# VHH binders against Dermatopontin (DPT), part 7

Target 1, 183 residues: Dermatopontin (DPT), of Sus scrofa (Pig) (p45846)
Amino acid sequence: QYGDYGYPYQQYHDYSDDGWVNLNRQGFSYQCPHGQVVVAVRSIFNKKEGSDRQWNYACMPTPQSLGEPSECWWEEINRAGMEWYQTCSNNGLVAGFQSRYFESVLDREWQFYCCRYSKRCPYSCWMTTEYPGHYGEEMDMISYNYDYYMRGATTTFSAVERDRQWKFIMCRMTDYDCEFANV
Below, E stands for the ipSAE of ESMFold2; O stands for the ipSAE of OpenDDE; V2 stands for 0.75 times the mean of E and O plus 0.25 times the DockQ between their complexes.

## First folded at step 1 (VHH)

Design x14 (framework vhh_7xy4_2)
Fold by ESMFold2-Fast, scan of step 1:
Structure x14 (fold): chain B 183 residues (1-183), chain A 125 residues (1-125)
Amino acid sequence: as target 1 above (183 residues)
Amino acid sequence: QLQLVESGGGLVQPGGSLRLSCAASGFTFSDYYMAWVRQPHGKGLEYIATISSSGSTIYYSDSVKGRFTISRDNAKNTLYLQMNSLKPEDTAMYYCATRSYLYWTPSGYRVFDYKGQGTQVTVSS
């Protein structure tokens, strides 16, 4: 436990000077603290330094009704240069991101860090609008309310723009035991 | 000792402007992301804006984009919020906060970090 002052300095000053997880074309691995999930995804596109994005994430503790995460893992790689759709396996929620840049396709590969909650199931899922609204723009996706958690995303790559647009998959989680939560 | 002291609130007519200030002490201000959040009477907390430790990266809630400007002066340990084209819907207690995480939702947010006592902004005619 970190005491009564809130989270330690290292948890919000472990960013670059500008708060970004990565420099242009730099690989990165970001995980929320234990018991937290991703609630915001922010990114800027850098034309001058390789036409890549810098990323920043915010995390929030899940409510006590979900309990402690029972298991966390890195989901399978989504390859650079491809359109893809992925949700966390086993009813999991997104608690981190890992990415590497590939000059051969001028794009990034991606992995979700996922955590599951025993016998808790996603329901009332929906998909956000596209982020960014146009290729090359800044993006700032923040959860709309306390009840929805990110389970995954679908994304499209433009070789011409050298950029991606994302739609995030958001779901509620049951506070009761689910019949198929652990399959 | 960590202190965040907000000032600059008041009564203003629709279309008017106000500049809020937050004086920080008891910690290394220049190392922290800072935020402005607000709470209308009887409602949940709403995220307004965030600024990085250096000031180069800034984010706004869609409800205030183009109207509000967040800035900071690390030499003075002060955070600012310039509010233009104020609307009755902007009436709220405004808080300066150190940022761990924020939801943009009007149903509120959770912050584990420090938050000041707030400054009241009332927009009415």
Scores: ipSAE 0.005, ipTM 0.152, lowest interface PAE 10.1, mean pLDDT 79

## First folded at step 2 (VHH; framework vhh_7xy4_2)

Design a1 (from x05 with S57D; at its last look DockQ between E and O 0.01; V2 from the best seeds 0.00; counts 0 for: pae O 12.3 > 2, SAP .699 > .668, placed apart)
Fold by ESMFold2, look of step 2:
Structure a1 (fold): chain B 183 residues (1-183), chain A 124 residues (1-124)
Amino acid sequence: as target 1 above (183 residues)
Amino acid sequence: QLQLVESGGGLVQPGGSLRLSCAASGFTFSSYAMAWVRQPHGKGLEYIATISGSGGDTYYSDSVKGRFTISRDNAKNTLYLQMNSLKPEDTAMYYCAKSRITIFGVVTEYFDYKGQGTQVTVSS
């Protein structure tokens, strides 16, 4: 019955309900711990603070079947003021974000921190809905399925709202080695 | 003090419906993704449904997709699970679970706290 099993989770003291990695206008570099990937992206928009956003990320260990990451790197930069689409090269999974703010354009440039897991390949990829749903709103994207991993994102920029909507590219990963990636 | 209190479980016949509730307190409910997990007697946990902090995104396991609906009321700090077309295989303890949000760091578990649970039993 209920009492026959120990509790599967430990109670944490949550010391950081809003855990933002940056102040408005502040550049930042966020990396998941080794062997972990990004599973959540939260952000709040501050129109009066440079039309910028504060960001919060959460990470989880990859399943044991993926093993250890074989290499990690910062992907090619995506410039401020542009719409862009990017996935991690070499079948990498997103394990972090790096960003710098530019007052002159009221926008940020972006890089993904990517980690490769042996020769595993993405498959069954899909794109999330827009985050936020409307410009200026809080965004709260969480990877709800342990089977899917963030591969990258596409984003659009509104010159009027001075904000971005994001769609994240989510894929499964093979449990065997393969020669090619699905994009 | 953080609390998650599940309710609404009980005995129901196959094909029946049940609605579970989870009352949350001691944290900013709308800031956290929430999940329903279940544990059949003598088996491991199965994450069956999750919902974002805002309620804008949901996920369901294949075993419940199309039959169960997760929802939340952030004004009332309450998480819900509507269960329809119940099967004997759905018999389990049902728990609501809170995600963990980590600044600068390491998350050892995606969902780091669960309540005491509510029993759902589906049998003739």
Scores: ipSAE 0.000, ipTM 0.237, lowest interface PAE 11.1, mean pLDDT 80
Fold by OpenDDE, look of step 2:
Structure a1 (fold): chain B 183 residues (1-183), chain A 124 residues (1-124)
Amino acid sequence: as target 1 above (183 residues)
Amino acid sequence: QLQLVESGGGLVQPGGSLRLSCAASGFTFSSYAMAWVRQPHGKGLEYIATISGSGGDTYYSDSVKGRFTISRDNAKNTLYLQMNSLKPEDTAMYYCAKSRITIFGVVTEYFDYKGQGTQVTVSS
């Protein structure tokens, strides 16, 4: 139920001292090392370069209690120019990002890389505040509680500012397998 | 295929109580967080309460906190909203809403489906 959209992108080298995974207007594909999930997201906005953003990510290893990831996959694409809400299917955790820039809308499409850990279930989920706080600002989201994992995000897009704000969905995961049918 | 059917609305005096029900079908009810939202006439939708799939977590808007209680019976595929100390400001169409997220205990304000609603009118 998860698609392979054949993204032709590979992970780019760092283009800055800050470890940006992309140049403005360029696509990128970032994946955490095996057994790790995304724990931090950094970004800077450049109005002159197509109102685009450079991105950087940090990963953390999941605890041994979760075991090895059972399956990883790319989720469906979230279209550029649209506001969207998405979480990893099958109670997966976000372990990477893919993105492509579209000149026509001065925006990016987005795709999550997700990893499932057995049949563990998320609980005590919450949404972060908006990142960045204001359009055009630098973004620096860091999970300070390592018991919480990124399950997805929701974004808003300003057609005026040509920028996005993000709220990340953060959840705890059970230390036992649970039922999660119809996913 | 997916259905949410609200019931229990009606006319009540200020200070009164109502209990709303929502019968769910067409999906694995216990796997999804559920919510109640309401829409006063001429106004937008207002989120009022949500409950995790397991029922272990509940959250309320400030406008109803302490007065309303959201609960669920997963064996009956039914969501409930106990409304006490009702005020004229509570007058609205009340909707049962399904979360987009399939989880054990996810809490979110984003939902992908709601029922036809049940009217609640608080008036002396």
Scores: ipSAE 0.005, ipTM 0.234, lowest interface PAE 12.3, mean pLDDT 85
ESMFold2 (binder alone), look of step 2: mean pLDDT 82; pTM 0.840

Design a2 (from x05 with S31Y; at its last look DockQ between E and O 0.01; V2 from the best seeds 0.00; counts 0 for: pae E 11.9 > 2, placed apart)
Fold by OpenDDE, look of step 2:
Structure a2 (fold): chain B 183 residues (1-183), chain A 124 residues (1-124)
Amino acid sequence: as target 1 above (183 residues)
Amino acid sequence: QLQLVESGGGLVQPGGSLRLSCAASGFTFSYYAMAWVRQPHGKGLEYIATISGSGGSTYYSDSVKGRFTISRDNAKNTLYLQMNSLKPEDTAMYYCAKSRITIFGVVTEYFDYKGQGTQVTVSS
């Protein structure tokens, strides 16, 4: 299932050299340019500012062999304070992020922006190591292999550290349409 | 619409063997990793084994490694669990589970659907 939840938060434009998409405790909505997917995620943790993180993303164009995205959508929300696992439905690729900060739990909810490319199928998937390596640390996940695309992530949350660790799900995509399961 | 139906459970003596089956429908079976999990009475769910969509990769928990074998027949949309050298500690409700990920060659412990289960009881 997917939909447009109409995130009511304005995108903060940070003109810092680091290009953060948000300030601490602020929501944000980031989308890759059309035909691009997320290939890098950067983040810095600030304990004093609500145990929150600033985020930055990098995108890359998908190869011509995938064609244009057939459709894009926002996935279901992953709740703050909860550990979760989510991949883009319908074999979609991650092309953006939305997030809202919740003061009550000192954590964020998360929502993927996903794009499907015809009926292409993922294969040779793997899960990255944890980012950050330790709670409170900066994280910098970069996909150095451009044949792999982000399909989703799983996260763990520490109620003590009030921080999350991420594992990203990375997959190759077929250069042909395959049988498609709409589950 | 999505269905997983386990079968093959029953009562067996220690050291015995059972073969569980899981009939899948409502999705493209071969594209998803599948798993077996179990729940002993009064306890939480325990991960047992996972098999990739193609069947080329498998993973086992330490508790069953060497004794259990997970396999699948994609032509029949069926998942199997061969259980050998069964122990009383293996007594539980056994569930087959579907991965959230449409993948080939990936083993994961995260799943979004499980069946109604089949009871396995190992007792003298």
Scores: ipSAE 0.006, ipTM 0.241, lowest interface PAE 11.4, mean pLDDT 85
Fold by ESMFold2, look of step 2:
Structure a2 (fold): chain B 183 residues (1-183), chain A 124 residues (1-124)
Amino acid sequence: as target 1 above (183 residues)
Amino acid sequence: QLQLVESGGGLVQPGGSLRLSCAASGFTFSYYAMAWVRQPHGKGLEYIATISGSGGSTYYSDSVKGRFTISRDNAKNTLYLQMNSLKPEDTAMYYCAKSRITIFGVVTEYFDYKGQGTQVTVSS
């Protein structure tokens, strides 16, 4: 257990010319505009400022073939200090992130903002390589294949470096009505 | 004034190699994703390779994956495309393009291209 003293969430604020969504140690809540999904994740590590990261996200409108999102929600929390694996439930696509920093463990808890596109199902899923490639480095993950959508992530944690490597889970979405509620 | 100048094109035989360069000026090069785009005669544009501002992430179209390598030298403000195992279907005008935003955009409307291009011709 890490306690309940994390920094409060705040809505997205641009804290630099580069579009960082948070200051070091600050909690944040970032949502793509309606009908958009996350397509890029940038992050820079600052060991001196709590072994924490500032984050920057880019969003893209989904193709017309996916239609409008039918529901959006915050997924269950991934606790600070733990390695985890999570995808959006209910065939959702990642459309945002929120996170709180905890000084007691020098780490963050995480939630995905997920949006479902009615009657579309993920398929042909794959997992990216590690981001960053080495602990402490900048992260610059971009979904270049425009047919793939972020579904979630898994993380590996280094207690020595006090940093996480991320692998993002990327899937195609069907272009036909799909019978499954959750795949 | 923003400027992208492509060079290094030419005539090569099938199976050969060629290295393209793009000299960039008028913006902070390392802040922006860059791409190589090609246009075969009488055809539409194809985005064939992209690279993040840091150079840490690269992506390729299926038509060139495994044969072409995009790279950048942020100290020299230069983008490169190493083209190996060239095929006649790689014949095209090649342009470099700059992202409109400080991070790599996924859709083509986030890229500018402004050079005259450099011609690559692959034939026996």
Scores: ipSAE 0.000, ipTM 0.192, lowest interface PAE 11.9, mean pLDDT 81
ESMFold2 (binder alone), look of step 2: mean pLDDT 83; pTM 0.848

Design a3 (from x05 with V106T T108S; at its last look DockQ between E and O 0.01; V2 from the best seeds 0.00; counts 0 for: pae O 12.6 > 2, placed apart)
Fold by OpenDDE, look of step 2:
Structure a3 (fold): chain B 183 residues (1-183), chain A 124 residues (1-124)
Amino acid sequence: as target 1 above (183 residues)
Amino acid sequence: QLQLVESGGGLVQPGGSLRLSCAASGFTFSSYAMAWVRQPHGKGLEYIATISGSGGSTYYSDSVKGRFTISRDNAKNTLYLQMNSLKPEDTAMYYCAKSRITIFGTVSEYFDYKGQGTQVTVSS
């Protein structure tokens, strides 16, 4: 149900003036402050540094109507070199990212940090455009509508470009508890 | 249950054109990115083009960019590959392939299923 990740939690320092949470080829673990969810994702690609990316995140407080997070957890790992689709279990919202770089694949594995808010359900979900627009490019995804929350993502990987494209899954959340445990 | 059936291959002279089709069944066609891959005789499988589920995004390998066009008709559950300015190097068995993941509007280079293929031979 929930990922048992042996990857220890680490709070990483800002490695750049731009607020990157990692250096190329290094793992990182980023969590939003309590009661906040991820609202923006930035990244730059470096071909020379193992075809890897530096990442930066921004968080926003959830509205009072959602209440406090009732539970938070790390999801199952999405393996490096693989394309994947994942949403937070139990109608959770993405509140962080954990990643490790693999030299053998020149790619990263990924893990969501998810927080559930009572028994609220997602609805009116949509998928963003591709980030970056093209492999190798800088990406800057910002949710401009605070009524939508990140539930997960899907990614594609180019074995040629050794880069990933992301589509983020964005949903509204009910202002009441629903009967569905995982939508 | 899942089926991909390619057609449209044949013998063509250099500089000629062919249009390949792939009839899909056994899955929700529009929910998956699709691709064309090819395998020259005695060589490995080569990715050449992919298209998102909605058809809004396309990607091409450098070897075919500007000459080939991938498209799809979701109403007909059919994938197409328009091949122009064909070269002898394009000679191969061509396969249509289904994306590994269920997603609308995405592009993938990794696939979990391909058809039996259609032979394309470019020769004078």
Scores: ipSAE 0.000, ipTM 0.235, lowest interface PAE 12.6, mean pLDDT 85
Fold by ESMFold2, look of step 2:
Structure a3 (fold): chain B 183 residues (1-183), chain A 124 residues (1-124)
Amino acid sequence: as target 1 above (183 residues)
Amino acid sequence: QLQLVESGGGLVQPGGSLRLSCAASGFTFSSYAMAWVRQPHGKGLEYIATISGSGGSTYYSDSVKGRFTISRDNAKNTLYLQMNSLKPEDTAMYYCAKSRITIFGTVSEYFDYKGQGTQVTVSS
């Protein structure tokens, strides 16, 4: 039974008992625990079971310098069958994913769960390499630097491979209250 | 019993190359992210390179990016660090570290064990 908990690293689970948050073609909704953000994304592809992926995520507490999130929400939907680019609105950091599968297009729609840290602003943003590197490969992405946080993603869709390659948008967050300065 | 044994350190000239190895035992090696961490004398630990359990994702600190390459051989339970274009600033004790979770991370809170280390000295 789920309840409130602190940040005990030894009791933290990354994923379900099979390591995945979904079965092939199953919808899912994944939220990091309160005060945590997504730091890793893992996925495997199965062409014969619907040309779909199973997903797993890891979350870690944000450092003390970010404080507590002031607001969290599900971002606007990214429609199945489309290539898209999205970041969390309102300077939010990605703290979860939600997805549904559509047989009509053999693809998924996506939403980010976003959390705002109101005294901190993103800067020095960059985009990861493609994940997976080639269609159908295992995806095993993690932040490239401890100081960077996931802000969103862009994807490209291959109709022939029925798979997506992802690039994640990673940004630093200020270590000062940006309300009081323009820098 | 979990064990990480680093080797391959030594004395090298600036601009030289060195390959470190880390032999792992006592856990399912391929399931965990691994990292190389270094500690220059009298300074704190620096996480310099990280690799996912599968080997599909890597991370490098700015201080070594483009010069060092992390890799793993899951059949031999061995982690590697290829160090090229070595500088005196790379002089440190180098440690192999195991993540506490099955998906790797670049944050020190992800890692729960390190070995005894191997010394790398780059003379100038």
Scores: ipSAE 0.000, ipTM 0.218, lowest interface PAE 11.3, mean pLDDT 79
ESMFold2 (binder alone), look of step 2: mean pLDDT 82; pTM 0.834

Design a4 (from x05 with S54R S57D; at its last look DockQ between E and O 0.02; V2 from the best seeds 0.00; counts 0 for: pae E 14.7 > 2, placed apart)
Fold by OpenDDE, look of step 2:
Structure a4 (fold): chain B 183 residues (1-183), chain A 124 residues (1-124)
Amino acid sequence: as target 1 above (183 residues)
Amino acid sequence: QLQLVESGGGLVQPGGSLRLSCAASGFTFSSYAMAWVRQPHGKGLEYIATISGRGGDTYYSDSVKGRFTISRDNAKNTLYLQMNSLKPEDTAMYYCAKSRITIFGVVTEYFDYKGQGTQVTVSS
């Protein structure tokens, strides 16, 4: 399911020359322009600043074959300090990220912004390698195959390193409506 | 209310065959890829096979490829695993698992629910 968890929409300005959407220890809300989905994720880690990360995203327009997004929503929150797996409900595609930092665990909670495109279905899904490759490293995930779309992610959290590694779930989407229903 | 109920396990000799079934309820079965996983005693879960929602695509781990066949009957909300040429190494608790992703095609290795399992023992 999905809904409004009380996060006020706030699009932050770039805080760095690299276009970071946040400062360390600060929350952020990033959404792709209408009809676009996330295709790249960049991040740098700062141990001194609460073992936190700055984030930057890139979006791309979806092909005409997918049409306009039918609806968009914020997905359920993934809690700080916990490892999690989440994909957009209703075969949605990731079109944004929302996050808040928690000092108590030196970690962030995460929420996907998802957009559904009619009744298109994902197929040939796979998970990327770990990003970053090692805790504390810079992260730079770029989808070079534009036929694949981000459906979600799974993350691991190190209580020692106070950092997360990400695997993104990438799928192709049908160019026709298929029969499907969610739980 | 989501349920997966495995059956068909048992004791079989090496080289023998078994057919496992998984009865699904509580969700739109045909909308989700399904998988079989197994857990040998004292070991972790091992992924062995997946099938797309409509059954058009299948994937197998190298350990069972050529010997096991995953299939489904969406009209009966049932998942199957035909196991041939069984080996002692195949001894494990077998679980059917539901994908978290509503898909048309090959699925990821992550699943959000599995049944109670059915024991398969291969021994002479």
Scores: ipSAE 0.000, ipTM 0.220, lowest interface PAE 12.8, mean pLDDT 85
Fold by ESMFold2, look of step 2:
Structure a4 (fold): chain B 183 residues (1-183), chain A 124 residues (1-124)
Amino acid sequence: as target 1 above (183 residues)
Amino acid sequence: QLQLVESGGGLVQPGGSLRLSCAASGFTFSSYAMAWVRQPHGKGLEYIATISGRGGDTYYSDSVKGRFTISRDNAKNTLYLQMNSLKPEDTAMYYCAKSRITIFGVVTEYFDYKGQGTQVTVSS
């Protein structure tokens, strides 16, 4: 009954070979190149290295119809040790992450790098499943720049496992200008 | 125990229609994107249709677009594939598959489980 479907076929990258953006316990700041948004998040958990994670991200250009980002910013901080839910303000799309590790709580604080694309608005939003599926597991969340964009995330923190599960908020963007500065 | 049970396959003439079903159990069905994949005899798996966890978004391979429709009933934990205008090249074992990685559907997905399959044969 049990089959291995493997990683994506030849037309897409195998993200298992990508390098990590941080060492364990190391703070980091990752930004996609200008005009690109985050489409993949990969992470491994290291219990013996401070119950921390190494991270890797992949980016893709937005479709030409969405245009160039008009402004980009670092969103407000989400404190270590807290469960939180955040989307980019100003109808922004996630184009990066930064994070700092705190030994005292064995956890990280987080910020999104957000970019606004004209007056386009998100709609038809969903949360992904949990990543990882169980605390301590590897996570390998992949999205393609095909009609859905990362808007933010929610995360739960386990004091027992000293790890986080993430759900990413993915939305379509309108092909017309809408009147809302943030939805 | 996670289970995916496909049904509705059979013999059909070219131009005919079939509706496949996939009964799911052992996981929160509505939380996961689902796909139909097929395996022609002696060949590898071919991904043909994907649907988001809440059913709002669908994606199709070029080989079936316009002829096949994926759908789901989250109250019944069931995935469907309506196949119209069937061609001999649609002959394959058809599997439903559960994705772990995403619920919003993409052309190619990582999947962590598939069922035993149901055979579809299109011939005169």
Scores: ipSAE 0.000, ipTM 0.124, lowest interface PAE 14.7, mean pLDDT 79
ESMFold2 (binder alone), look of step 2: mean pLDDT 82; pTM 0.841

Design a5 (from x05 with F104W; at its last look DockQ between E and O 0.01; V2 from the best seeds 0.00; counts 0 for: pae O 12.5 > 2, placed apart)
Fold by ESMFold2, look of step 2:
Structure a5 (fold): chain B 183 residues (1-183), chain A 124 residues (1-124)
Amino acid sequence: as target 1 above (183 residues)
Amino acid sequence: QLQLVESGGGLVQPGGSLRLSCAASGFTFSSYAMAWVRQPHGKGLEYIATISGSGGSTYYSDSVKGRFTISRDNAKNTLYLQMNSLKPEDTAMYYCAKSRITIWGVVTEYFDYKGQGTQVTVSS
């Protein structure tokens, strides 16, 4: 009866009071401004709108000790309907998100936008608590321990709830020259 | 009608202290992150301190870290800035600012409204 095509990607610029980057079931592509990284992730769940979430993000400039990002890229895709773990390759920091919704699975595929800061390496990594704490709840992850940067996430999927819980991987970055990869 | 009204500015000697207040009305105060922003005469805006909607998270610029404290009283719809160890370079018009994000108390650099300001002058 229905095609199983995902919604197309779209870079959404909404300057409304709500600040959502997507409509329900809409694909989206969000990038922090150059030289900024994601410091907050907020989401609401809409059960009556087909078990999807609207997302909002905040960015902040990295400190001078990190310098300018040397390159940025979209990381390998994480398929809808799966539980997964991913960090930015090549010591990258998360600076954005891209996602498409698939009606066939009532779930989204995901990609991180990652930016590398040359000669800086992640260390002292930890994982946040689950967001949301319970399926279907509002998600409000704020990283204001300003020595830590988002490196990626792991997420679990409930087929019954048609929702995800997330844990974000947060790491410090060296303030001295470092040339090893730490993924 | 959205209003932000700053007060508590004045003339102080170097090393002195001031406490700024910002009375907010016309929006659900606790739903928005708030910031203090300053503008020295003839210069650009500097975002100096921010606080989440609940008050649980704060951020300070390096120029004021350790000297200034941002706080809020959501029952009174009031934002505060305690300024200690004031220096001549702290002389500026000080504004409180409201976050554009309605659903979260997260700090964002895209604050979209400020009041008329209160002048702080640090000199002998």
Scores: ipSAE 0.000, ipTM 0.157, lowest interface PAE 11.7, mean pLDDT 80
Fold by OpenDDE, look of step 2:
Structure a5 (fold): chain B 183 residues (1-183), chain A 124 residues (1-124)
Amino acid sequence: as target 1 above (183 residues)
Amino acid sequence: QLQLVESGGGLVQPGGSLRLSCAASGFTFSSYAMAWVRQPHGKGLEYIATISGSGGSTYYSDSVKGRFTISRDNAKNTLYLQMNSLKPEDTAMYYCAKSRITIWGVVTEYFDYKGQGTQVTVSS
C-alpha cells in the first residue's frame, strides 16, 4: 500500500550502555515486538557529531480488546530539512521508526512503522508539548496514560540549531470497528 | 481530478475577521477528515485546525484556539475557516488539506493533498 521506498529492514545493535538504537550520523530501523506500539522516545543531541541525535524507544503491549494487528507497514518518508506532520494511515498506530542521516542538511529523514488493529478508530486526540523543550536538549517523552496511543508526530526544524522539535500525536482507540475505508 | 480550491483570503486590519472557504472535488468529501494549514513567508508549514469527516470532532493548535473555527458543509463539499481577532502573526498562505484515509472519528491525520492556497495578510 504505502511506504515501500527502498528501506531494507535492518536490525541494529545497541551502541550505548543506555540502549541507543543508533550511532550519530548512522541510520537505524526500530520495530516494536509484534502486538506492541511505541510508548516512549528518548534522545540526546550531539553538536560535534554532525548535529545529530541518538535515539531510544520503548514499547508496550496493546490491550486484548484491540486484538492482534491486522497489518503493519512503513509509511511514506518525511524528508530531511523539512518541517512535517504525519500520522499513520488507516488508523494505524506507531510501532516503530526508521531514519537516515543526511550530511547535506545535517538532519534526518523519518519513516513510521504503523500497525492497524481491525477497523478501530482514533478519538480524543491531542498533541504533546515540544520534545525536546529546547533545541540541543535531551528529550524523554513517556506516555503515562496507557489508554492513549501514538498515531504520529509533527516536527519543526531549526536551520540554525540544526535540530528538530517533536510533538507527538496521541489518541484513544475505539473498542469497536468504525466506518472505515482504505485508500 | 482531485481538487481543493481555497478562497476568501485578503488584507485585513488587526482585530478583524475573515472567512476562508475550500471547495473540494474529485473525492467523497464527507468521508475524509480535513484540515487547514498555513505557511508564513520564509517559514515552515504550520498545522492549525482539523475536522473529522462528519464534522463531529475538531482540533485546534494553541496558536489559534479560541479565535478560529473550522467547519464543513458536506452537502456543498466545502470546508470553512472562520478567523476572528486576527493578528499580524496570522499573516500566511492558508491551505486546505485532505486526509489520506476515510474514517469516522479521526481528528488528526496525515494530509496528502492541499490546494494552491489563499493569502491572508493582517496589517494596519
Scores: ipSAE 0.000, ipTM 0.218, lowest interface PAE 12.5, mean pLDDT 85
ESMFold2 (binder alone), look of step 2: mean pLDDT 82; pTM 0.832

